# Designs tried in a protein design chat: miniprotein binders against Uncharacterized 14.6 kDa protein in sodA1 3'region. Part 21

Target 1, 131 residues: Uncharacterized 14.6 kDa protein in sodA1 3'region, of Leptolyngbya boryana (Plectonema boryanum) (p51586)
Amino acid sequence: MQTLAQMDILVVDDDPDTRDLLRFMLEDEGAIVTVAPNAKEALSLLERELPKLLVSDVAMPEMDGFELIGRVRELPKGETLPAIALTAYAREEDRQAALRSGFNDYLTKPVDPLELIRLVQQYCLAFPPDA
Short names: E, the ipSAE of ESMFold2; O, the ipSAE of OpenDDE; V2, 0.75 times the mean of E and O plus 0.25 times the DockQ between their complexes.

## First folded at step 14 (miniprotein)

Design T1 (from R8 with A61S; at its last look DockQ between E and O 0.83; V2 from the best seeds 0.83)
Fold by ESMFold2, look of step 14:
Structure T1 (fold): chain B 131 residues (1-131), chain A 81 residues (1-81)
Amino acid sequence: as target 1 above (131 residues)
Amino acid sequence: STVRITIRFEGDDPEQLRQAVEWILRIAEYLGLDVEVRVEGDTVTIEIRGLSPRQAKAIRSWVRIIARYLGLEVRVEIEED
């Protein structure tokens, strides 16, 4: 069982309950978590400093997660930032849409706590900050 | 200091109530917490003791997410344990 110690993760979701839950689960494993309530604030943070991993809801008002990841992939070093989509839709079409938009993987809501930790650990170990 | 959380789901679909319970038990197991479940007709009551305030907040957030996803009525109480 691995920790996420010192791993910098940005979580983007317009639902405060989701932000609180995901922050808790990741911080409980030692991660350094920043949260953003919308895509505009997330982009502001990302333009200043990239985290090790982005976790973002898809269904957000004004700018959704598909537009967010598209903008992220245009940032310096953003083309390789590991990014996980959170989606309410488990259809294969929805999975493919998330991957086509630029996300590396997805989780279906409601987020399984064990699956969240496992997936984040896999990506953080595979994409160290200076590699 | 520890707290106790009491969660009451109400609904007329037993499968949705069972699903809600299962999701709460999974996060409680992850956190190493003991859970008591009581079923009273269309109401399921879940009580978890010995939580930190931070754990209780996380569980409450999870409960609200579950309730919205399943369309269940829910009440949550957090008290000194």
Scores: ipSAE 0.791, ipTM 0.905, lowest interface PAE 0.4, mean pLDDT 87
Fold by OpenDDE base, look of step 14:
Structure T1 (fold): chain B 131 residues (1-131), chain A 81 residues (1-81)
Amino acid sequence: as target 1 above (131 residues)
Amino acid sequence: STVRITIRFEGDDPEQLRQAVEWILRIAEYLGLDVEVRVEGDTVTIEIRGLSPRQAKAIRSWVRIIARYLGLEVRVEIEED
């Protein structure tokens, strides 16, 4: 459908199946997708160039998604980077925790890739590319 | 060329098997793929034809994710059409 044409997205998740699935589904809609297997590598990428959207797992070893988004918000222009959290927990308290930590939105695992696409589409409309 | 993927979920809870099928159908239908489903005892077989190799790889990843989430045993076979 190419609804996400030219949208630059970074996906961070320690599960290779999740990385492969989400990359395919988002690229199938025309997005430009980069993946990182952990928060440290993600941060290195983000320090070099910010994408249009960050999608990050929360429960990762060494550095979790909450710490990652905190670091991102300290980067130049990182304070306004749209970011979606992926989590195993569906409780409202967990969603609020993600929002307080710096994420803009929240999806529960297993991540329905169609739901993610719809959410990303909304952010594309909210933050259109420069003319 | 195109490939065929055969997915077999195994479990003693028919509700979990039903849920697995629904999760797989979500992605298959979105991609416009034809799906056949067969139920035999505690095993559900899902067959999808006409896939690109990339589509098959993505669906396999989704299958593994769903299997882990539901605690089901799963076998996946990919072969050329």
Scores: ipSAE 0.870, ipTM 0.943, lowest interface PAE 0.4, mean pLDDT 93
ESMFold2 (binder alone), look of step 14: mean pLDDT 86; pTM 0.853

Design T11 (from R8 with E22K; at its last look DockQ between E and O 0.92; V2 from the best seeds 0.86)
Fold by OpenDDE base, look of step 14:
Structure T11 (fold): chain B 131 residues (1-131), chain A 81 residues (1-81)
Amino acid sequence: as target 1 above (131 residues)
Amino acid sequence: STVRITIRFEGDDPEQLRQAVKWILRIAEYLGLDVEVRVEGDTVTIEIRGLSPRQAKAIRAWVRIIARYLGLEVRVEIEED
């Protein structure tokens, strides 16, 4: 199916398997996917052009996802960029921490790609493409 | 052309093996792929046919993720149909 046609998504994760899986699954639904292996490269991409959605691991070396989203929120139009956190922890307090740091939503690892697709679909409906 | 992927999970906890199968079936069913599952002792073999090379790569990635999460040993083979 092509439920995410033309949706620009940036996926940030230091695990190459996660990047490969999520890129394929999202592209299979018609999304335009860019991947970054770390927060530094992600930030460089975001400073040049904002996607429609950011999906980011939180537990990354050097710069974690919490710091990344903080930097993103300081960018022009970055304050409203939808962002989903990927984390190993499933506790509600961890979810709240992610939300307080700047993420809009939260998924636990291992990331069920079907759940991610469903969540991304919701954001596509909430933020439709420009006319 | 299409390829076949053969996945072998190994572990001494049958519950972990069952969970591995469930996780793999989730993605295979979503992609509309036919799956065969065989259980022999502490080894579960999953065979998926008719995949594109890109599908096979994605499934292999998912398999490795699940194996690490569940603490299972895994072997993956990909061959042309």
Scores: ipSAE 0.863, ipTM 0.940, lowest interface PAE 0.4, mean pLDDT 92
Fold by ESMFold2, look of step 14:
Formats: sequence, C-alpha cells, structure tokens
Structure T11 (fold): chain B 131 residues (1-131), chain A 81 residues (1-81)
Amino acid sequence: as target 1 above (131 residues)
Amino acid sequence: STVRITIRFEGDDPEQLRQAVKWILRIAEYLGLDVEVRVEGDTVTIEIRGLSPRQAKAIRAWVRIIARYLGLEVRVEIEED
C-alpha cells in the first residue's frame, strides 16, 4: 500500500499508544505524520501550516475533538480541511453529531489501524497531493 | 537486528480473547510477520518473530489499546531474536 506517499497527516490523540501506533502504520504507507497530544498543541501546529488531512480523537480532556474541529473550521483555509473523527460511539446519532461538528467522516474505537489506512487512502485518492 | 514479541492475554471471556487475537493477527499479516498462537485455559500466548524494533513498539502499542478496551490482563515481552 503506497497511496499515502507525500500525504501530510496530523494525528491528535491524548493516548501515547494511539499516537505511536497510528504514526508507525501511516508512515509505513509513506505518509508524513505529525502527532499532537492535545487540542491546544494541535491548534498551534494548524495555525502554522495546514496538513492535507486531520485525524483526531473526540474524547480528549480539557478541549475535546468537537471543540477542536470547530476551531479548525474558523482558521484560514481550515473550512475545507478533510478531517476524520475517532469516536467511541457507533450509533447513527453519534455519527451525525461528528458530521454536524465539522468532521467529514469517523471511525469507531478501538481503531483498527488497517481500517484507518483504508479510509485515509480514500481521502488521498479523492484529493491527491500535487507532485 | 530483529526482535520477537511475546504477548500473553488473560481473561475469563473467550470471545474477548478471540477478538484480541484476531486484531493482532490482522496487523501481523499486513506486516508479513510469522505468528504463533497458543491457548491454555484462560490464557492466550501470541509470539511474533522477525520484527524490527519499530514494528515491535507499534504492536506493543496496539496490544495495550486492545487490552484496555476489552478489559483483559496483558503482559508483553520484547527480546532479541
């Protein structure tokens, strides 16, 4: 699987195991991965430079992923940034809440890294990075 | 240099143990790694050989995530292969 080459991805999750796992698996597919342990650090990174894709946990202490995505959508060029939520809830109501908050898609926890790679590849193919 | 990882899950719910094994086998297969699984009562032992240190760290991270979500007791050992 090579479709993530040159894909800049920001992964936001307060769990260090999740950051380690997802960074390795995405980098193994060729992505350029930056990690952030919380929403405040993520916003600082995003204000400097937008990635091609945001992957963010929802259930984070202090600022959760719903508030994070709301702030991202207020950033210059942040309104159109593709964003995937990682959520504990699989009900249709929970999916709709993630989409209403500004995420484009979601995955339920525990996140099988192979399912994440497949979803990220879908966004890479739809919005391929320039050469 | 390659390492091996040994993972021991303990729990009294066979479905949780089976799910944990399935998740680990999927990632190991994706990475092209050899896996051995041994079941003894309420304990499942998974051994994976030929890993890079980076692969072992990632699999350990996944194992810890799985154990937390399923409520399983887990022990992980990483040794030179």
Scores: ipSAE 0.806, ipTM 0.909, lowest interface PAE 0.5, mean pLDDT 88
ESMFold2 (binder alone), look of step 14: mean pLDDT 86; pTM 0.855

Design T2 (from R8 with Q19R; at its last look DockQ between E and O 0.96; V2 from the best seeds 0.86)
Fold by OpenDDE base, look of step 14:
Structure T2 (fold): chain B 131 residues (1-131), chain A 81 residues (1-81)
Amino acid sequence: as target 1 above (131 residues)
Amino acid sequence: STVRITIRFEGDDPEQLRRAVEWILRIAEYLGLDVEVRVEGDTVTIEIRGLSPRQAKAIRAWVRIIARYLGLEVRVEIEED
């Protein structure tokens, strides 16, 4: 299927298996995927060009996902960039913390790639590309 | 050409092994791949055929993630069909 055709997505995660899996699954649906192994590299990419969607791990060394999303929200047009957090924690309090930090949505690890695809599809509909 | 992937999960908790199979089947079915499952003692073997090299790499990544999450030992083999 090609439900995410031409959608630019940045995936940030320090686990190479997660990066490989999510890149493949999203590209298989037609997305244009860029991956970053840490928040610093992700921020550098975001400062040059904003994707249509950011998917980021929260528990990363050096700079975590909460700090990353904070920096993103300070960028031009970064205040409205859709962003999904990936986390090991499943408690509602943890979800609320992610939302308060600046993320729009939240998925728990291990990330079900099919669930992520469905969620990304929803964002495609909510934020369609310019005609 | 296509490849075959053989996944072997090992653990003393049959529930964890069952969960591992479910996670692997979920992605394989979505990709339209044929799967065979064999259970022998504390080892579950999953065989998937007709994969592209890219699919095999993704499946291997998923297997590693699931193994770590469930605390299972895992061995993965990839060979050409």
Scores: ipSAE 0.862, ipTM 0.940, lowest interface PAE 0.4, mean pLDDT 92
Fold by ESMFold2, look of step 14:
Structure T2 (fold): chain B 131 residues (1-131), chain A 81 residues (1-81)
Amino acid sequence: as target 1 above (131 residues)
Amino acid sequence: STVRITIRFEGDDPEQLRRAVEWILRIAEYLGLDVEVRVEGDTVTIEIRGLSPRQAKAIRAWVRIIARYLGLEVRVEIEED
């Protein structure tokens, strides 16, 4: 069953294993997945065309996910782009900091791909596809 | 044109090994795959058969993520089924 058909999702993570896993799991559900290995490449993609959903690692070298989401929120139509953070942080203080940075939600590492699918489905199915 | 993946985790903490197995079993169950698990001392061997190459690549990626998080030594082999 493909519950994410026609959903355009950008996944940003500097770990190639995470990119491979998350792309496969989301594509298996029917999504159209673009991957980026760092925040700079992600911004280049986002400036060209916004996806339906952004999934981004926080801990990345050079430009981290907090800086990335800040830049995204400055883009046209980027203020409302649903965005999920992938973080190592589990404390309530850390959760609140991630949300204040501009993400809509978060998942703690190691990211259980089944939990990610469920959360992505919640965001994509609640809003019409942007296609 | 299916493949078999064999995963060997090694570590001295039985709870880490158990957690690794559980995480692998959950994704294999989601994908509808047959799994065999063997435990021999500090080594756990997981064999999954009937995978597409894409499924095997995804499982290998998850295995490597798990091993790094739990601090386990891991070997992965993929063969024609």
Scores: ipSAE 0.780, ipTM 0.895, lowest interface PAE 0.5, mean pLDDT 87
ESMFold2 (binder alone), look of step 14: mean pLDDT 86; pTM 0.852

Design T4 (from R8 with I27M; at its last look DockQ between E and O 0.84; V2 from the best seeds 0.82)
Fold by ESMFold2, look of step 14:
Structure T4 (fold): chain B 131 residues (1-131), chain A 81 residues (1-81)
Amino acid sequence: as target 1 above (131 residues)
Amino acid sequence: STVRITIRFEGDDPEQLRQAVEWILRMAEYLGLDVEVRVEGDTVTIEIRGLSPRQAKAIRAWVRIIARYLGLEVRVEIEED
């Protein structure tokens, strides 16, 4: 049922439909979701307080997800923040680029929301947050 | 109250239409929703009833993402159920 109860997740994507979809699906599982429409606003939020998980699109105008994660890894405690990339490309080179940039994992677009939930659950289910 | 969403995909590639239907059906099944599908040549109509407004907004978002990715024409209507 509510497998993500009390999990703080930041979702970064410049597509409003993607933000609406992913927010709903994660909140339906109990997560506390914050959304950001671009990397600059995401970084501002991250500098104030880190979530338990970051989900970020890579292909964003101006500052892309690779630059965003690089900045995050320089923040206090940001080096260990779990981060999932959303990428248009499924080639092995694209996977390696995401991992070299600092992401822990990736999903290919279009992001099937059920696959997102499954992957997020893998990161979160070892120890649910205290109620 | 609950709403009904009616989704009409149109396109000349039957495999793209089939993929769109499968993605919508998987989401509807996850949400426990009843779905009616009608296939009419190059047009597929999907009707889902008993949705909350939040569910309808999410499904509309997914439908728009699918249509853009697959290059399908789409019309979405949301009405009180």
Scores: ipSAE 0.782, ipTM 0.896, lowest interface PAE 0.5, mean pLDDT 87
Fold by OpenDDE base, look of step 14:
Structure T4 (fold): chain B 131 residues (1-131), chain A 81 residues (1-81)
Amino acid sequence: as target 1 above (131 residues)
Amino acid sequence: STVRITIRFEGDDPEQLRQAVEWILRMAEYLGLDVEVRVEGDTVTIEIRGLSPRQAKAIRAWVRIIARYLGLEVRVEIEED
């Protein structure tokens, strides 16, 4: 299906298997996917052009996802960019920490394909493309 | 052309092996693919046929992720149908 047709998504994760998997899953639904292996490269991309959605790992070396989202929120129009955190921890307190840091939502690893697509679909509906 | 992927998980905890199968089945179901599963001792073999090369690459990535998550040994083979 093509439920995410033309949706621009940036995926940030230091694991190449995760990047490959998420890119495939999202592109299979018609999304336009860009991937970054670390927060520094992600930030460089975001400074040039904002996607419709950011999906980022939180536990990354050098700069983690919490710091990344903080930097993103300081960018022009970055304050309203939808962002989903990916984490190994499933505790509610961890979810709240991600939300307080600036993410809009939260998924635990390993990411269930159906959960990912459904969540991204929600953001597609909530933030439709410009007319 | 289409390819076949053969996945072999190895571990001494049958519960972990069961969980591995479930994770793979979730992916296969999402992609609309049929799966065959065989259990022999501490080894579980999963075979998926009729995949595109892109699907096979994605499934291989998923398998490696699941193996690391569960602490299982895994071997993946991809061959043309």
Scores: ipSAE 0.835, ipTM 0.927, lowest interface PAE 0.5, mean pLDDT 92
ESMFold2 (binder alone), look of step 14: mean pLDDT 87; pTM 0.870

Design T6 (from R8 with I66L; at its last look DockQ between E and O 0.95; V2 from the best seeds 0.86)
Fold by OpenDDE base, look of step 18:
Structure T6 (fold): chain B 131 residues (1-131), chain A 81 residues (1-81)
Amino acid sequence: as target 1 above (131 residues)
Amino acid sequence: STVRITIRFEGDDPEQLRQAVEWILRIAEYLGLDVEVRVEGDTVTIEIRGLSPRQAKAIRAWVRILARYLGLEVRVEIEED
């Protein structure tokens, strides 16, 4: 299966198991995956090069995902970068918070890797990778 | 070479154990892996065979995530086939 071939994805999560799982599952579909253990490192990466898709945990120490996406939206071309939030709770308030902060979509934890793949596939079709 | 992973979940809530099995089966089926499940009291044993080392690492990560989320005790063993 190579449905995400050449899809450049940045995954941000402070849990190493989540990073390992999501990286494998997305790479198995042909994606080019970079992972970051915190928002600070993620922002440094994003300032150097924007991926096609950002997947970020919201509940992170020091800088949370809400602040991260806010900073991303201030970067050149960051205004339109597709971004998916990984939320701890399935509450409507959390969903709204993610959307208000600048995320385009959301998934609840524990992240179903198959659901993430399907969602990423949709973004790949909507925003195909550059040649 | 391929490896076998043995997962043992333990908990006093049958519904939590059922959910753990369901979550594991979904990923195993997606990857086309051979799975065997055994239920004995408050312990569920899942054996998955024919895994690459990379697959085994990913599944172990998923198992740990699920155990934390569901509040289950878990033991994982990985051995060569």
Scores: ipSAE 0.858, ipTM 0.938, lowest interface PAE 0.4, mean pLDDT 92
Fold by ESMFold2, look of step 14:
Structure T6 (fold): chain B 131 residues (1-131), chain A 81 residues (1-81)
Amino acid sequence: as target 1 above (131 residues)
Amino acid sequence: STVRITIRFEGDDPEQLRQAVEWILRIAEYLGLDVEVRVEGDTVTIEIRGLSPRQAKAIRAWVRILARYLGLEVRVEIEED
């Protein structure tokens, strides 16, 4: 079962365990996954080529995910890039902050990889590979 | 070639130990893997056999994330099966 076949996903998180886990779980479902350990590397990749979906940690040193998504939304074609925030905070205020910053959705940490797959699949249905 | 992963959680809060087991069992079930769980005082041991090295690396990553989140001490050993 390759439910994410041909889905190009960029995962941004400064925790190497999170990068390893999410890369594997998404690739196991057929996705093409690129990882970045920080927002600077992520932005460099995004400025060259947009993925089909961005998954980004919020709490990162130096440049956080709020600043990252703000910069992404200013890129050509970046305004409509589906983006999921990974946040440590489950409060409604934290959810609203992520959405106001430009993310389309969020998941709380620890990121259940099965919930991430389910959420990514929803975006795959909304943006099929040849769309 | 397949590997076996052995995970030992230790902590003073039984609810956190149960949470860790539950989270590991969910991902193991998703991957189609059978697990053995043993409870020995304040230590819970989870053994999973028949994994690919890539699966074991992913499970180790999840285990380390869970240990930090739940405040548990953890040891992980990966051996040829």
Scores: ipSAE 0.809, ipTM 0.907, lowest interface PAE 0.5, mean pLDDT 88
ESMFold2 (binder alone), look of step 14: mean pLDDT 86; pTM 0.862
OpenDDE base, look of step 14: ipSAE 0.854; ipTM 0.937
ESMFold2, look of step 18: ipSAE 0.798; ipTM 0.902
ESMFold2 (binder alone), look of step 18: mean pLDDT 86; pTM 0.862

## First folded at step 15 (miniprotein)

Design U1 (from N8 with I66L; at its last look DockQ between E and O 0.96; V2 from the best seeds 0.87)
Fold by OpenDDE base, look of step 15:
Structure U1 (fold): chain B 131 residues (1-131), chain A 81 residues (1-81)
Amino acid sequence: as target 1 above (131 residues)
Amino acid sequence: SEVTIRIEFTGDDPEQLRQAVEWILRIAEYLGLEVKVTVKGDEVKITIEGLSPRQAKAIRAWVRILARYLGLKVEVKITED
C-alpha cells in the first residue's frame, strides 16, 4: 500500500544492505526516503532540512547514534523530531539508554522491516505530514 | 522485466536455518511473492519467482543481513525470467 505517502524519512546506517532494504520497504509504502551511510553525513542533511522521521543505527563508527541524536536535538525544530533507534541491544536497560539519549523509540537488529513499517505508520498517524 | 532469486543457506544449526526461512517467508509474503523452499540436511534452498529487479535487490540485501546475523553461509543468484 501507500500508507506512508508524502512522509519524508531519513535512514542512517553504515551497512549498505540495511540502507537498501529499508529504503525499498519504506518507499514501497510511499515514503520519500533519504539514506546516509554515517552520522556526519546525516547531520549535514538534517542541518539543511529536517525530515518527518529519523531512523538511525546506534552502533556506528566515528560518531554513534547516541551522539547523533544529541546533535539533532540541538538543531532548530530538532528537539521535536521523531527518532527511532536501531540497536543490537535487546535489554530494557539498553532501551532506556536510547530513550535517555534522545530517541523516541527503538528496534532491535536485525531490523524486521515489517515491524519498522508498522512503527513508522504509528508515527505517521501521530504526526501526519504537512498538507 | 521479472527475475528469479535463488537463495542457498548452509549451516550446522537447524534452528538458525529455520529462522532464516521464516524471515524470508515473511518479507516475501508481504510483497505478494510466492516462495519455494527445499530443505536437505544442513542446506536450505529458497526460490522466489516473478520479482521486479528492485524487489530482488531488496531481498538479497535482507538475505545477506540474515546470514551475517545467524552465522550462516549463503549464496544468492538472480536470473532474468
Scores: ipSAE 0.864, ipTM 0.941, lowest interface PAE 0.4, mean pLDDT 93
Fold by ESMFold2, look of step 15:
Structure U1 (fold): chain B 131 residues (1-131), chain A 81 residues (1-81)
Amino acid sequence: as target 1 above (131 residues)
Amino acid sequence: SEVTIRIEFTGDDPEQLRQAVEWILRIAEYLGLEVKVTVKGDEVKITIEGLSPRQAKAIRAWVRILARYLGLKVEVKITED
């Protein structure tokens, strides 16, 4: 039994290895995964249709994840979209800044894909696919 | 068809080599894969057999991420079984 069935997830990261890894691991658990290589492409996708969950790198060239999430929170229905930040910042103040920017949760890099799956599953349990 | 991935990390800090091995073992265990590890000085060799091509691509991605984060040199080879 797959634990992320019917979970539409958008993964945003400028690193192609991260996109490949996270797509595979989440799809292996049954998720429907869309990837975007940058925040501008991600925002274009989000303006057309919101996923059930957003996973986004913070440190991206040009438009970073802080700007991305700020834009998402201004979209219709975007204010309640669950969003997980992927951050290199280990200091408590830096992690608090990610949460204040509008993310609901965070993981520090390098992102252990098993920790991401467990965190994503927590959002699935709050909104189970059978309900 | 199944494939084999062969990974070689090189580095001068044994703790970074240990960390890379630990993280690869965790993902391999999740995927139900058996792993062989050989340590020689500043080199670690990891062999995983019986992967699907999709699994091999994912592990290669993780290996490359780990090498960059830990500052390790890495070689990765995938061969068909």
Scores: ipSAE 0.804, ipTM 0.905, lowest interface PAE 0.5, mean pLDDT 88
ESMFold2 (binder alone), look of step 15: mean pLDDT 85; pTM 0.842

Design U2 (from N8 with I59L; at its last look DockQ between E and O 0.87; V2 from the best seeds 0.84)
Fold by OpenDDE base, look of step 15:
Structure U2 (fold): chain B 131 residues (1-131), chain A 81 residues (1-81)
Amino acid sequence: as target 1 above (131 residues)
Amino acid sequence: SEVTIRIEFTGDDPEQLRQAVEWILRIAEYLGLEVKVTVKGDEVKITIEGLSPRQAKALRAWVRIIARYLGLKVEVKITED
């Protein structure tokens, strides 16, 4: 379907397979997807233009997702940008850590793309794209 | 044009093999693809036909992700129909 039509999404993950998979799945739902292989490039993109949703891996080399979200929250309009963390941790304490760092929600790896789509749909409904 | 993807998982833990199949089926079914599964000992073969090249690429990515997560050996072959 096209449930995510007109929704700009930035996916950040150092794994090319994850980027390819999530890009395809989200685009299949009509989203406009941009991918970044690391936090540095993601931040550069975010500084130029904010998407409607950020989806980021947390365990990345050089700069992890926790630091990335922190930087994002310091950007103009970045304080309210919806952000979902992708993490290997499944414990509640790990979830809370992600939330405290600045993410709005999280999904555990391996990321079930169907769960991600459902979650993104929720955010689309809560924060619909600008007309 | 359409392509066929053939996936072969190998592992000594039948539960891991089962999980791998489940993960693949989940995505394939969502995409409206018909799946054929054959289990033989420590090997599971999955064949999916009628995929677009883009679907095949994405599915291969998913297969690799699952294999790494479960610690399974995997071979993927994509051929034109």
Scores: ipSAE 0.852, ipTM 0.936, lowest interface PAE 0.5, mean pLDDT 93
Fold by ESMFold2, look of step 15:
Structure U2 (fold): chain B 131 residues (1-131), chain A 81 residues (1-81)
Amino acid sequence: as target 1 above (131 residues)
Amino acid sequence: SEVTIRIEFTGDDPEQLRQAVEWILRIAEYLGLEVKVTVKGDEVKITIEGLSPRQAKALRAWVRIIARYLGLKVEVKITED
């Protein structure tokens, strides 16, 4: 399998088990993972510095993932930030809603961490182009 | 130091219990861990030895997510080897 060596990834999810699992699995592949328990904290981090990849739950209390990604797409350089949605709904309409909102891709819950790693690797090279 | 995780799923639907085992085995195989499974009626017991504390924490998180998704009762114990 390919490594995520030194990839900066922000994971946003209000479920602490999901944060613990995804952080471990991505870090085990070499990523640098920041976690946020809600969209407001995530947005604060994103406004300060963009990661190389955003992974965000959609169904969050207060500010949901659709609102979060909409705001991210308005940030400088945020237009092209790769973003993966985590959604409870597997129907085609739910997939299209995530893509229309500005996410590049999606995974259904429960998030299989191996599928997440595979999808993240598609957005990352095994070695940085500048290395 | 290494730890052991012991997982007990209980549920009325044998297919949900089977699905839980399958999901645990996938992650354990990825991590290179050997798994011991015992099935007894409405109960499944899973034991995985030789984990790092970080691996055990991650597996506990996955187990709890699985239990919520499948509607299973679960107990998890982590002990030092």
Scores: ipSAE 0.800, ipTM 0.903, lowest interface PAE 0.5, mean pLDDT 87
ESMFold2 (binder alone), look of step 15: mean pLDDT 86; pTM 0.844

